# VHH binders against Dopamine receptor-interacting protein 1 (Dorip1): the designs that were tried, part 28

Target 1, 310 residues: Dopamine receptor-interacting protein 1 (Dorip1), of Mus musculus (Mouse) (q4kl13)
Amino acid sequence: MKTLFEEIKASIKNNYNQDRSFWRPVLPWGGVFTIKAGRKAVSCTPLYVEIRLKNTCTIDGFLMLLYVILNENESFPRELSLHFGREFVDCFLYLMDTYSFTTVKLLWIWDKMEKQQYKSEVHKASLVIDLFGNEHDNFTKNLENLMSTIQGSYCSNWHCPTRVQEDQQRTISINPPQEIPHGNLIRLAVDELFCSKIELCEERGCGGLREFSQRVFCHGAPPFVVLNMQHWKPEDLAYVPYYLDLSDHKYLLEGATLFNKEEHHYSAAFQIDGHWMHYDGLRNVNLILLNKPPEFLLLSSLVYIRATEK
Below, E stands for the ipSAE of ESMFold2; O stands for the ipSAE of OpenDDE; V2 stands for 0.75 times the mean of E and O plus 0.25 times the DockQ between their complexes.

## First folded at step 13 (VHH; framework vhh_surovatamig_d1)

Design x4 (from w5 with S57Y S104T; at its last look DockQ between E and O 0.78; V2 from the best seeds 0.00; counts 0 for: pae O 8.8 > 2)
Fold by ESMFold2, look of step 13:
Structure x4 (fold): chain B 310 residues (1-310), chain A 119 residues (1-119)
Amino acid sequence: as target 1 above (310 residues)
Amino acid sequence: EVQLVESGGGLVQPGGSLRLSCAASGFTFSHYGMSWVRQAPGKGLEWVATISPSGGYTDYVDSVKGRFTISRDNAKKSLYLQMNSLRAEDTAVYYCARGWKSGTYFDYRGQGTLVTVSS
C-alpha cells in the first residue's frame, strides 16, 4: 500500500492547476480518541469514555518533521531506533501511514513525555490532556540522547580552579552574537558552540588560556538535529544556511518550526525532494506546497538532517 | 568518512614495552581531543588516556600512570600510546577513540589492536 509520504510526494508532482494543498488533513490540531469497551475478562466501568487532546501544536510540527525525516533515508528508521526504541519507530510510522493522528500524538505523550510535563484531568467523562506550553518542553527535550554533545577544555594555568572542564549538553541552543555585522550569524553561533578554540580563561584572576576541543556527539552524529532559535530576531535571520558542518559531518536544512506569539501557535515548514511545504494543524487545509522557500520571520527551531555520504 | 586505524599490538612479556599507533582520516584531527580505551577479555570498555588537541593536556587512568605515555602528531594525523613496564592486567584490545576522557561514549573508535602480556 501507498504510504502517507508517497501520497504527499504524488501530490507535489501532480500540481497541475496550481493546487497548492494536500487533499487530506495531516495531524489536525488536537484530537479525540474514543475508548471502546473491550471483551476482556475484567469487567469495569471506565472513568472516562474518550480522550480529548488540546493545544497539540507544541508537538504537531515536530511530529510531521519526524515523519518526513524517517522517510528521507532508508537507514534513518534503524538509526533512530537506537535512540527512540524500535517499537516506537515502527508504531509511529504505522500510525502516521494509517492516518491514526490522535493515536500517534498519544504515543508521543505516553512513551516520550513524563506526566508532569502536561496537564490532564477528567471532565464530563472525558480525559482532557492539555499540551499548552512550548515545543522545547513538549518535544525537543524528550529526544532522549539523540543530540547529546560534550566539549572538553583545559586551562594552561596549573592553579586554575576549573582547570579541566567538560560541558555536556542534551540539546543544541545557540544565541545570536552581540554587536556582529549582518551576515551568516547562524554559522558563526554554531561554530562558537562546536569548534575548537583557544580563549582567555573566564575565571577571575586566572590569566591562563583555555583550549577547547571540538564538540562531539556523545552517541555519534545523529540523523537530524534541532537548533533552538527562540531568542533570534528576524533581523538576525537574513540568511539561514542550507548546510552546516557539525563535528565534521555535513547537515542539510530540512525544515523549521514557527511560533506566532499573538496566537500562541506553532506551525512548521519543511522540504520534500527540494519542494517546500507549510504545515499548520489549525487550518482545515493544513499542508500547503509553497512556490518559494519560506520566510523565517517567526522562527522557533531549525531542523537539519545528516547528508548522505557517498 | 571518519576512520581510525590502530596498529602496534602483539605478544609481549611482563615488563616489556609496546608502542601503539592510530592513523586518523576523514576529519580535522588537530581540532579533536583523542583517547585510548581498552577492553580486557570478558570486561567492559575502560578509559586509559586522553590528550587535548594541542597535546598540552594529558591524563591517564591511575593503573597506568607513570608507565604509559599518550602523544600525538597533528601533521601526520597520528595518535600514539607508549606502553612500558607492561603487566598481565594490561592484556586487552586497545582502541583509538575520538572524544574527551569523561564520556562513557565516544563518537568514533577504531577496530582495535590486541595487546597480550604473558610469559
Scores: ipSAE 0.466, ipTM 0.806, lowest interface PAE 2.2, mean pLDDT 85
Fold by OpenDDE, look of step 13:
Structure x4 (fold): chain B 310 residues (1-310), chain A 119 residues (1-119)
Amino acid sequence: as target 1 above (310 residues)
Amino acid sequence: EVQLVESGGGLVQPGGSLRLSCAASGFTFSHYGMSWVRQAPGKGLEWVATISPSGGYTDYVDSVKGRFTISRDNAKKSLYLQMNSLRAEDTAVYYCARGWKSGTYFDYRGQGTLVTVSS
C-alpha cells in the first residue's frame, strides 16, 4: 500500500497537466476517538469513552507539513527523534501512513501540547477538546525548544556592570522593523537576529563597545524552522525570501500556513517535488496545485527546511 | 558542513604541559564564541574555557584558572588550549565547541581528543 506521501506525489505527477485539483484522504477537520474498555470482560459491560476533537485546523496544517517534511528528507526523522523522541516520530509517521489522523492529532495534543493550550470539557459523556484559537499557541510554540538559540556578548569596558551577557534559549522570533526600509524585511529581521555585531554598550555611562557573537542554535541546527508571521502586516510580506541563512545553514522555503478570513480557519501550503500544494481539510477538494496565491488568505507562518548542503 | 577537529591530546606526566588545537571549518569562525569542554571517565560534560569572537574576552572554570589558556586565530580558523601544570584530575576527552560559557548549549562539538595525565 502506498503511503500518504507517495499518494500525494503520484497525484501531482498524474494531474500536473490535467486537473490541478484533487481530493485525497488527508487530515480531516475535527475527529472522534473512542476508547473501549472491558470488551472481553465476561462479567462487565463494556465501557466507552469518546473523545471529540473540535476546531483542529490550527494544528492540521502543521501536521501535514511536518509529515511532508519528514518524508522528503531521509535524515530528518532521525534528527527530529533526538528532540521529540524516537517513539513519537515513528508513531507520528506510522499513524499518518495508516490514515489514523484523529489519533495523530491526539498524539500531538497529549505529547506536545500543554493542558493550558487547549480547552477541554465533558459534554454528553464525551470529552471534548476544542483547539479553537491561535495556531502559534497550538503548534509553533511547541517547537520553541527545537528552535531555541543563544547569543553571547561582552563589553570592552572592564568596569561594565553587564560586561558579559547571554541571550539564552531565544526562539526564532522576528518582528517587523520599526522603520521599514525597502527590501526583504524578513531576511533583514533574521539577519539582525542571527548576525554578529558590535555596538555601543547600552549601559548608562559605560561607553564601551559590546561585541555580539553569531547566534547559534542551542540544540544544533534544526531540520526545519517555523517563522511566526502573525505580527507582520501584509504589506511587509511583499517579499518572502526563498531561503534564509541561519547559523551558517541554508534553509529553504518549503511551506506556509494560511488563515482564511472569510471561512475563519487555517490551511497549509507545502512543496512536494518542486510543486506547491495547498491543503485545506475543510474543502471537498482539499488538495490543489498552486498556480496563484489564494485569495483572502493571510500568511500565518513560514516553514523553512534545512538544505542538505550549504 | 560545520566541522570541528581537535588535536594535540596524549599522555603526559603530572606537572606537564599540552597544547590542544581545534581546526574549524564550514562556518564563519570569527563570528562565534568558542569553548573547550571536557568529559572525564565516568563523569558528565564539563565546561573548561570560553573565548569571545575577537578574543577580547576569556573565561575559565575555576579548577583550571592560572593553568590553562584559551586562544584563537581567526585567520587560521583555529582554537587553542594551552594546558600547563596538568593534574590527574584533568584527564578527560577534550572537545572543541562552538558557543559561549553558560551555555550547556553548544550547537557543534568535535570528536574530541584524549588527554591522559598519569605518572
Scores: ipSAE 0.013, ipTM 0.278, lowest interface PAE 8.8, mean pLDDT 83
ESMFold2 (binder alone), look of step 13: mean pLDDT 86; pTM 0.875

Design x5 (from x1 with H31Q; at its last look DockQ between E and O 0.01; V2 from the best seeds 0.00; counts 0 for: pae O 14.5 > 2, placed apart)
Fold by ESMFold2, look of step 13:
Structure x5 (fold): chain B 310 residues (1-310), chain A 119 residues (1-119)
Amino acid sequence: as target 1 above (310 residues)
Amino acid sequence: EVQLVESGGGLVQPGGSLRLSCAASGFTFSQYGMSWVRQAPGKGLEWVATISPSGGYTDYVDSVKGRFTISRDNAKKSLYLQMNSLRAEDTAVYYCAKGWTSGTYFDYRGQGTLVTVSS
């Protein structure tokens, strides 16, 4: 059988009729999962007969990106299984390839999110799960140890109460540089987070200099990373690098998530074989081929994949 | 490809000295703190010493303070451990490690170099 990924690739090749749409909706916003209850006296009557998902745009774009990434390199399913579990990866791919999109979202919610991260309520015999919020809380924070990094630092003051420090992060958040209004601001911000540096120790009352070592991935360079860019303005995004070096590992731009503040809605863009596609779960035609790379004016996150070549 | 190649081990009598070397390649050596770790026969890994990227900070496990000196040469991409006043308890395979040591995380990749202190 032809996988969903193979169908998408085929649609890219066959755009001769000026139809830039994929023929079938992929990961439509929300979803309904029907539960069948029995009438037997034994424990067959559930509290509810269906599950309804709302506001799933906070995970939908990233789920689409995860699917594309898992199909980009034959080794990535194995590598990601070490972080997410083999059962999760196998089930995720199966559900995506069988167009079981509400079930894929339930897999994410139940396997990767804590119950306190979402609101749920039984309403008229339906369990309603509401993912209102942001993509960082609902997706990026739940990627296990995939993007975990650590950076050690050392203060020159022998009496510094925190002379030796470790900074461990499970996600990658970068901030716009101050005072350098042009150039490759994203690369500069990445280097500020990752590269060695010496700065005045910020411990109160300490007069020493603090030296930071290169930040490293705790579990090796992951197949993909997500850069959280919540504080970036459109003016700062004149240049988005297609290539990044992260802790001496080469990464290539795979895609991005976009946030429309007026609609409070996320969408995504990603590339397959150099062809950019746009995904928006709220549209009837929710996966389309773009004429040119996206402009990233509404950028929420950048997604990079590890280069297969060194 | 990251490579760490340790050398300089051997047999030495108690009270003697050895200098271990580690040749590094495949990463930007000057940006990383570096460490020496060791594994005695039948025992787990033990952190020995660490040095900051610039060389301005060093630290040692208590059992080797005053006897061992860690150093680096960023131009040669090399890490060193000068070991003086060696004791039988220092017998171990010594590994060069990339990364920070205040936690238990060590990124060591070589075969190590065997140091045997015996009469």
Scores: ipSAE 0.371, ipTM 0.758, lowest interface PAE 3.2, mean pLDDT 85
Fold by OpenDDE, look of step 13:
Structure x5 (fold): chain B 310 residues (1-310), chain A 119 residues (1-119)
Amino acid sequence: as target 1 above (310 residues)
Amino acid sequence: EVQLVESGGGLVQPGGSLRLSCAASGFTFSQYGMSWVRQAPGKGLEWVATISPSGGYTDYVDSVKGRFTISRDNAKKSLYLQMNSLRAEDTAVYYCAKGWTSGTYFDYRGQGTLVTVSS
């Protein structure tokens, strides 16, 4: 039996001369899952509990992206297993291939999300999990450890009260510049984060020169990075870099999530075999080959994957 | 805000017919697949039928194949379920759901309409 990934790839190939759109049951919004009581249940408790998922679009797109990314790169599942655990990654891939999408969502919720990140309530003998929110809170935030970075700094002034080398640990988070420089704002923001620099120690009251080292990943270069773009204005996103230099590695744009303000749901875009596709599980054609950037959608996140060659 | 309002439920004898309607608002109806799901007393939610945005694709749970027909009118932002040859086991609250599936997943559903099949 072909994997979901293989099916998607095949569909792309088959649709080359046809309508560049096709339907595939892939990570639909929401879900209902029934947990059956074990054989030895010594309780008057019902034999099953229904779990209802709501507003899962905050994770659906990324789960799809994650699946595609892991299947596109042979080493990535192993690498990610170091971070997420082998069981998680294997289970994730298996469930996706078996079209157990609701279970995949539950796996993410139970394993990677904290209880405070979502709302849960008992309603009519069912557990309702509501993931209302945004992708950052429900997905990207949970990747902070994977994308954690550190930068050291020290002041050249011997009398500086903060002369001791300081390490600044940060996830790969970039903010729009206050000033509108000319050029690729995203790249500039990333460079600002990663590059070594010398600044006046004015903010710390010293007046000396503070030297910042090049920022590095805490746990080695991750297989992919996700940039949260939710705070960026559309005008600031006029140019999206195809690649980023992060530390000593090159990362290539391979995915994005998008938000429709009118419809209030997230979708995903990803590249397979050099073709960009748009995924929206709630639409008639839930997979579309993109010939142009999607219209009327806001960029929510950018996903860059580590290039094989440095 | 997405709203789905079901209607058309009621009491019907076995072998009878009923037509459910769902009025949708708060989203671009014609761009989304729609589904019917049902919940029988004491049972979990069950997927019944789905229809693509264009109406060109439909799917049904096996137990209703040949008896139920899902349809839609995009101009009226309405979803329908024609139920023929109703059986006692079809007794359930029927929900209109945003999204299409062969399972029980959707983003929104209505409050439901009760269908009771009894002699």
Scores: ipSAE 0.000, ipTM 0.239, lowest interface PAE 14.5, mean pLDDT 84
ESMFold2 (binder alone), look of step 13: mean pLDDT 83; pTM 0.854

## First folded at step 15 (VHH; framework vhh_surovatamig_d1)

Design y1 (from x3 with Y105W; at its last look DockQ between E and O 0.01; V2 from the best seeds 0.00; counts 0 for: pae O 14.2 > 2, placed apart)
Fold by ESMFold2, look of step 15:
Structure y1 (fold): chain B 310 residues (1-310), chain A 119 residues (1-119)
Amino acid sequence: as target 1 above (310 residues)
Amino acid sequence: EVQLVESGGGLVQPGGSLRLSCAASGFTFSHYGMSWVRQAPGKGLEWVATISPSGGTTDYVDSVKGRFTISRDNAKKSLYLQMNSLRAEDTAVYYCAKGWTSGTWFDYRGQGTLVTVSS
């Protein structure tokens, strides 16, 4: 069967005409999954059960991005299977390619989220699952096997109580630099988190020099990384880097998630073959081809994909 | 691709010395702390020594302090372990590792070099 990804690429090629193939179904906000056991000619009468999903924008953009990433390189499904599990990756791709969109969200919820990460309630034989919250709690927090990094440091003072120290991060959150009003602030913040450096030891009473090793990925350099940008203000986002060097691996900008605070709504943007697409499952049933890269003024997360090397 | 190639192991009598070498490639060697770890027969991995990216700071497991010296040459992308006053309990496969302590981390290690101390 022709995959959803192949149909999206064909729609991009037809951007010069009004063909119906340009308007392809895409992951919608929310969803309803009907479970109807039916009546049996037995003493036990089954109940009609339906699952309703609300406020799914906290995972929808990333699910679309994950789908695009899995199709970006033939090796990525195999590599990501090591982190997500082979059955998950196979089922995810199948469900996306058959437009089983509510079911793919349930796959994420039940396979990757813990029960306490969402609210649920049965109402009139309908299970209502509410994903209100933020993208970290509902999506990127569940990428720890993929996103975990560690950085060691060494103090020159033999008497330092934390002479050799580790800093392990389960996800990648970068913070805006202080006192720098302009420039490539995102690259500076990434370097602050990842790069080797030597600084005065901040341990109380120490006075030594603390040398930091380059930060590394605990489980190897992943096919993609997500940078949590929720602490950044629009004033700080004049430039989004096309690429980053992370732990001696080159990563290329693949996409972003966007958060509108007034509407409490997430959307996403990503590129396929150099063409930027906007995704918003609440407002559009289709992907929107952009004539230029997005402005990123509403940035929530940046997604970078590992460059293929020979 | 990251590659670490250890050499210099062998059979030595108690009290003897060996110098292990590790050739590194596929990453910016000078940006990372490096470590030696070892695995005795039938046992888990044990951290032996670590050295900071610049080489300015080192640390050792107590059992080898004063006997082993870790060093590096960033221009040659090489890591070394000078082992003196060897004991039978030092018998192990020694691995060069991109990383520092025995804690939760080392990104890569080589295939190792066997050190046998006969007693």
Scores: ipSAE 0.463, ipTM 0.797, lowest interface PAE 2.2, mean pLDDT 82
Fold by OpenDDE, look of step 15:
Structure y1 (fold): chain B 310 residues (1-310), chain A 119 residues (1-119)
Amino acid sequence: as target 1 above (310 residues)
Amino acid sequence: EVQLVESGGGLVQPGGSLRLSCAASGFTFSHYGMSWVRQAPGKGLEWVATISPSGGTTDYVDSVKGRFTISRDNAKKSLYLQMNSLRAEDTAVYYCAKGWTSGTWFDYRGQGTLVTVSS
């Protein structure tokens, strides 16, 4: 069995006289990547023209692939630099090697959103939550409660008959355990993710805006959530959260980026058909079946995908 | 075999300057980010600075920002750390490290060179 990189090389070589772009679920978790080689690319050496993510479920895999290629191919970094800029590539590698994987994801997504689809500022905050270890259930509950709590609303129209509505419900503060270092990361993440809800006041023809004090996703529930695990060690994490309930949506763990301390490289864990798989593109036998995410690897991030069904 | 050999350490007065060098061998130097880390007496290993393979990106621990400059010469397979305005708290064994790390995770490091800042 070939490594991921070898497989890519082979694919390019085989398609030398054909389309130099190949769609490949190169990564086994069902994601689709578009790797487009330049028209003048040497058949045996992949040269970057375009890398495109088709599915957000493949973010981890994509970044993994990119990282592997950048480290294994001498020419690829240059080609990529021409496309994304030298600083981007350097920053990417730096962040990967410093285990700032969540930041890398955000950076990549940010770049893509700016160019293609969204205002990056709009979606940046909705992508990441810092998890605080073994308090998953409590975290989820508090987060959900924070989102659902209606504390009050205020209509901007002075003549609105329902100008002020108050609820005595209190928003539950999300606080990590006191023993967790690095401050209140969860609170910071939540503060970025949520904002006040503003709605048009429809009471008796009121044209005012009603502002609710409750927290909601600023721009709707995100299609995916990245939990930053960079501050945690596997030995300190007794439970990997497999699901998140946020707002009216269920999020399912799709994948995890793992770091092997001994080998100093990243790998990925992901679910397919209810089974956990471990993928390491640097290994000949690069795909293995697991019962759960590996415990001996450092979790860099967890990727949750919004379920299609509520 | 990967080898990293530091040099340039010594005794310097507060406010003085020193330039450290690291000679690298056994790997494609230009393909890897490099870092400096240090260990003060009685303290743990601390990240100091990192530089990208191309040299286009650098980063520093806050305490040395504006005073230290990391650089590299890929043709000479060398890493450098220019240290200006040295302080007593900069006293440490300085290590050259292979990798981009902002922590203690790196592939290899040298034997280190001692920097002592004292009046």
Scores: ipSAE 0.000, ipTM 0.266, lowest interface PAE 14.2, mean pLDDT 63
ESMFold2 (binder alone), look of step 15: mean pLDDT 83; pTM 0.848

Design y2 (from x3 with T57I; at its last read DockQ between E and O 0.68; V2 from the best seeds 0.68)
Fold by ESMFold2, look of step 16:
Structure y2 (fold): chain B 310 residues (1-310), chain A 119 residues (1-119)
Amino acid sequence: as target 1 above (310 residues)
Amino acid sequence: EVQLVESGGGLVQPGGSLRLSCAASGFTFSHYGMSWVRQAPGKGLEWVATISPSGGITDYVDSVKGRFTISRDNAKKSLYLQMNSLRAEDTAVYYCAKGWTSGTYFDYRGQGTLVTVSS
């Protein structure tokens, strides 16, 4: 009757259960899917009898975030269906709401990942799928249609050999500003990627000025964006903006993924109605309510959702 | 939310002049390069002219160079095309577009304005 999302919201509001933990596991790390052989089968068609998933933390945090995003706004399932496919969105929500967590990870792997993105082998009649790696290779790389942007430019020098240029980006990757003492470095990096500007042309001997138009989304402003923060150091992260303007659309901080380098392990943090939660698939208690907004010292990615119009 | 409204088209004799206007809303006009594109009857879209966000850089298709002038007024959020020495081959529906380097990513949403050059 109740969706997983409604149960999470109810646990946040339940004064009689002032536990800072959600009452049941959500998206445990890894997973095992047993293949049921048909009765009276003449031959066993499958090469294996189970599928075993390992090192799934590279997708788990983003799958949790995607589930929250799809439930935060009534229009987002429809909009995201244009990018992911209606069948994927419907199946994803169904599997999450029925606690079919190994199956939802297989949905992502089979429907959205290409085979070269993961390692797999059969051993002792088990197919082992190993998602060792990083979140960008295993998840955000598959968002290219959703987050693709383009920025065009012209050089003022009529004779410039590359007078017109276009810079197409398949993800939103930002780099820490160099030698800038300003406090909001993330906003500055986003503005450097997106804003219109005039710069000296980089063609040798040209001498002209190159003017850039504002960067735009190739397929319209998506319901959410992911900023890849892999190269950012903790000292650069003193100011995490709660909103961004991207291509004339306002985006609000929804959550983040975190990377523990010592354990080579990803976790996530996100908010529901202003209440911050932490998700870690390796823990027995893997979804907890935080007393205050998290410190983003181990940041891997930031996730922003498109704000509703007034 | 992006809205582009073209006006100023009409019937004109060869050698005549027209000034097209485009009123823009729903985006920060001054941050974007803008273009005019046109579609002759039964033909595909053809890029005509492009202007930078500041207005400092322009470019034109060869067939209109010296005859057409693209301009913009960022305070009024308006794009213009001054069309002089009009020829029969300039007959088309003219569209205002947000975008300036790649025809694939031009955002043209208006109904356009018809320019007919005929005796």
Scores: ipSAE 0.659, ipTM 0.880, lowest interface PAE 1.2, mean pLDDT 85
Fold by OpenDDE, fold request of step 17:
Structure y2 (fold): chain B 310 residues (1-310), chain A 119 residues (1-119)
Amino acid sequence: as target 1 above (310 residues)
Amino acid sequence: EVQLVESGGGLVQPGGSLRLSCAASGFTFSHYGMSWVRQAPGKGLEWVATISPSGGITDYVDSVKGRFTISRDNAKKSLYLQMNSLRAEDTAVYYCAKGWTSGTYFDYRGQGTLVTVSS
């Protein structure tokens, strides 16, 4: 049986001159998972016979994108296993390849999400899990072990009360600059966050200079990074960089997540073999080739993958 | 690949001096704070000194203040530790470390060089 990834690739090859529709790897909205007593079923007294998922569009796009990323780079599954655990990665890939998408969502919810991040209630012998919220809270936030960074700084003033500082970030949060310089605003924002610099110390009355070291990843350079773009205006996103330099590593644009304001749901875009595709799990035709950027969608996140060291 | 190679360790008498060197490669050396850390026999890792990317700011553990001097040459991608007035308690493996987090965090360190202070 062909993997999901192979099927997608095959569809791309076959559709160069045909309809832009692909195989439909449906990640259903409000999916139902029936609990079956398996051979290895943990003898738990189930209080419910099924699990119902609600508002999972906040993770569906990222899960698909994650799958694509892991399949495009041979070393990434192993590398990601160091962060997520081997069992998770193996299970994730297996479930995706067997088209067990509801189970994949459950895997993410139970393994990577905290209980306080979602609502759960038992109704009529069903466990209802509601992921109401945004992509950042339900997905990106849960990548803290992957994307955590730290930046040290020292003030030149020996009497500065905050002479030594460490700024640790769990995610990569960049903000548009206040002064709109001419150029790539995203790159500038990233550089502001990551690069070494010398600034006037902000401590009142200090007058010293604060020197920042290059920001580093706490657990090594990750195979991919996610930039939260929810606070960016569309006009500031006219130029999306194809690559970013992060802590002496080059990262290449691989995908994005998008938000539909009218329908209030998320979708994803990603590139395979130089072709951009749009995935929307709530649509009947949920995977299509893109010839142009989608209209009427807001950028929610950008996803970059680490370039292979040659 | 990031590489840090320490040198300059050896046997020295109390009151003597040594200069440690660290050759760095595989990253933009001038953009990173650098540190020296040490591990004495039977003890844990101890932060010794840190220097800012430009070299303009330095910091030391109290026990080595006035005796040790951390410096760097960004053109040569090298980190140095001048150790004067060495004491028996300074005996340790000294490591060059990439990172500037008050000695509590670094992402890479070398294999180390042994400094033995003994009469």
Scores: ipSAE 0.758, ipTM 0.898, lowest interface PAE 0.5, mean pLDDT 89
ESMFold2, look of step 15: ipSAE 0.627; ipTM 0.872
ESMFold2 (binder alone), look of step 15: mean pLDDT 85; pTM 0.867
OpenDDE, look of step 15: ipSAE 0.059; ipTM 0.539
ESMFold2 (binder alone), look of step 16: mean pLDDT 83; pTM 0.849
OpenDDE, look of step 16: ipSAE 0.000; ipTM 0.258
ESMFold2, fold request of step 17: ipSAE 0.519, 0.594, 0.592; ipTM 0.823, 0.855, 0.856
ESMFold2 (binder alone), fold request of step 17: mean pLDDT 84, 83, 83; pTM 0.858, 0.855, 0.851
OpenDDE, fold request of step 17: ipSAE 0.750, 0.676; ipTM 0.901, 0.871
ESMFold2, last read: ipSAE 0.600, 0.421, 0.590; ipTM 0.867, 0.765, 0.860
ESMFold2 (binder alone), last read: mean pLDDT 83, 83, 84; pTM 0.853, 0.851, 0.861
OpenDDE, last read: ipSAE 0.730, 0.758, 0.741; ipTM 0.891, 0.897, 0.902

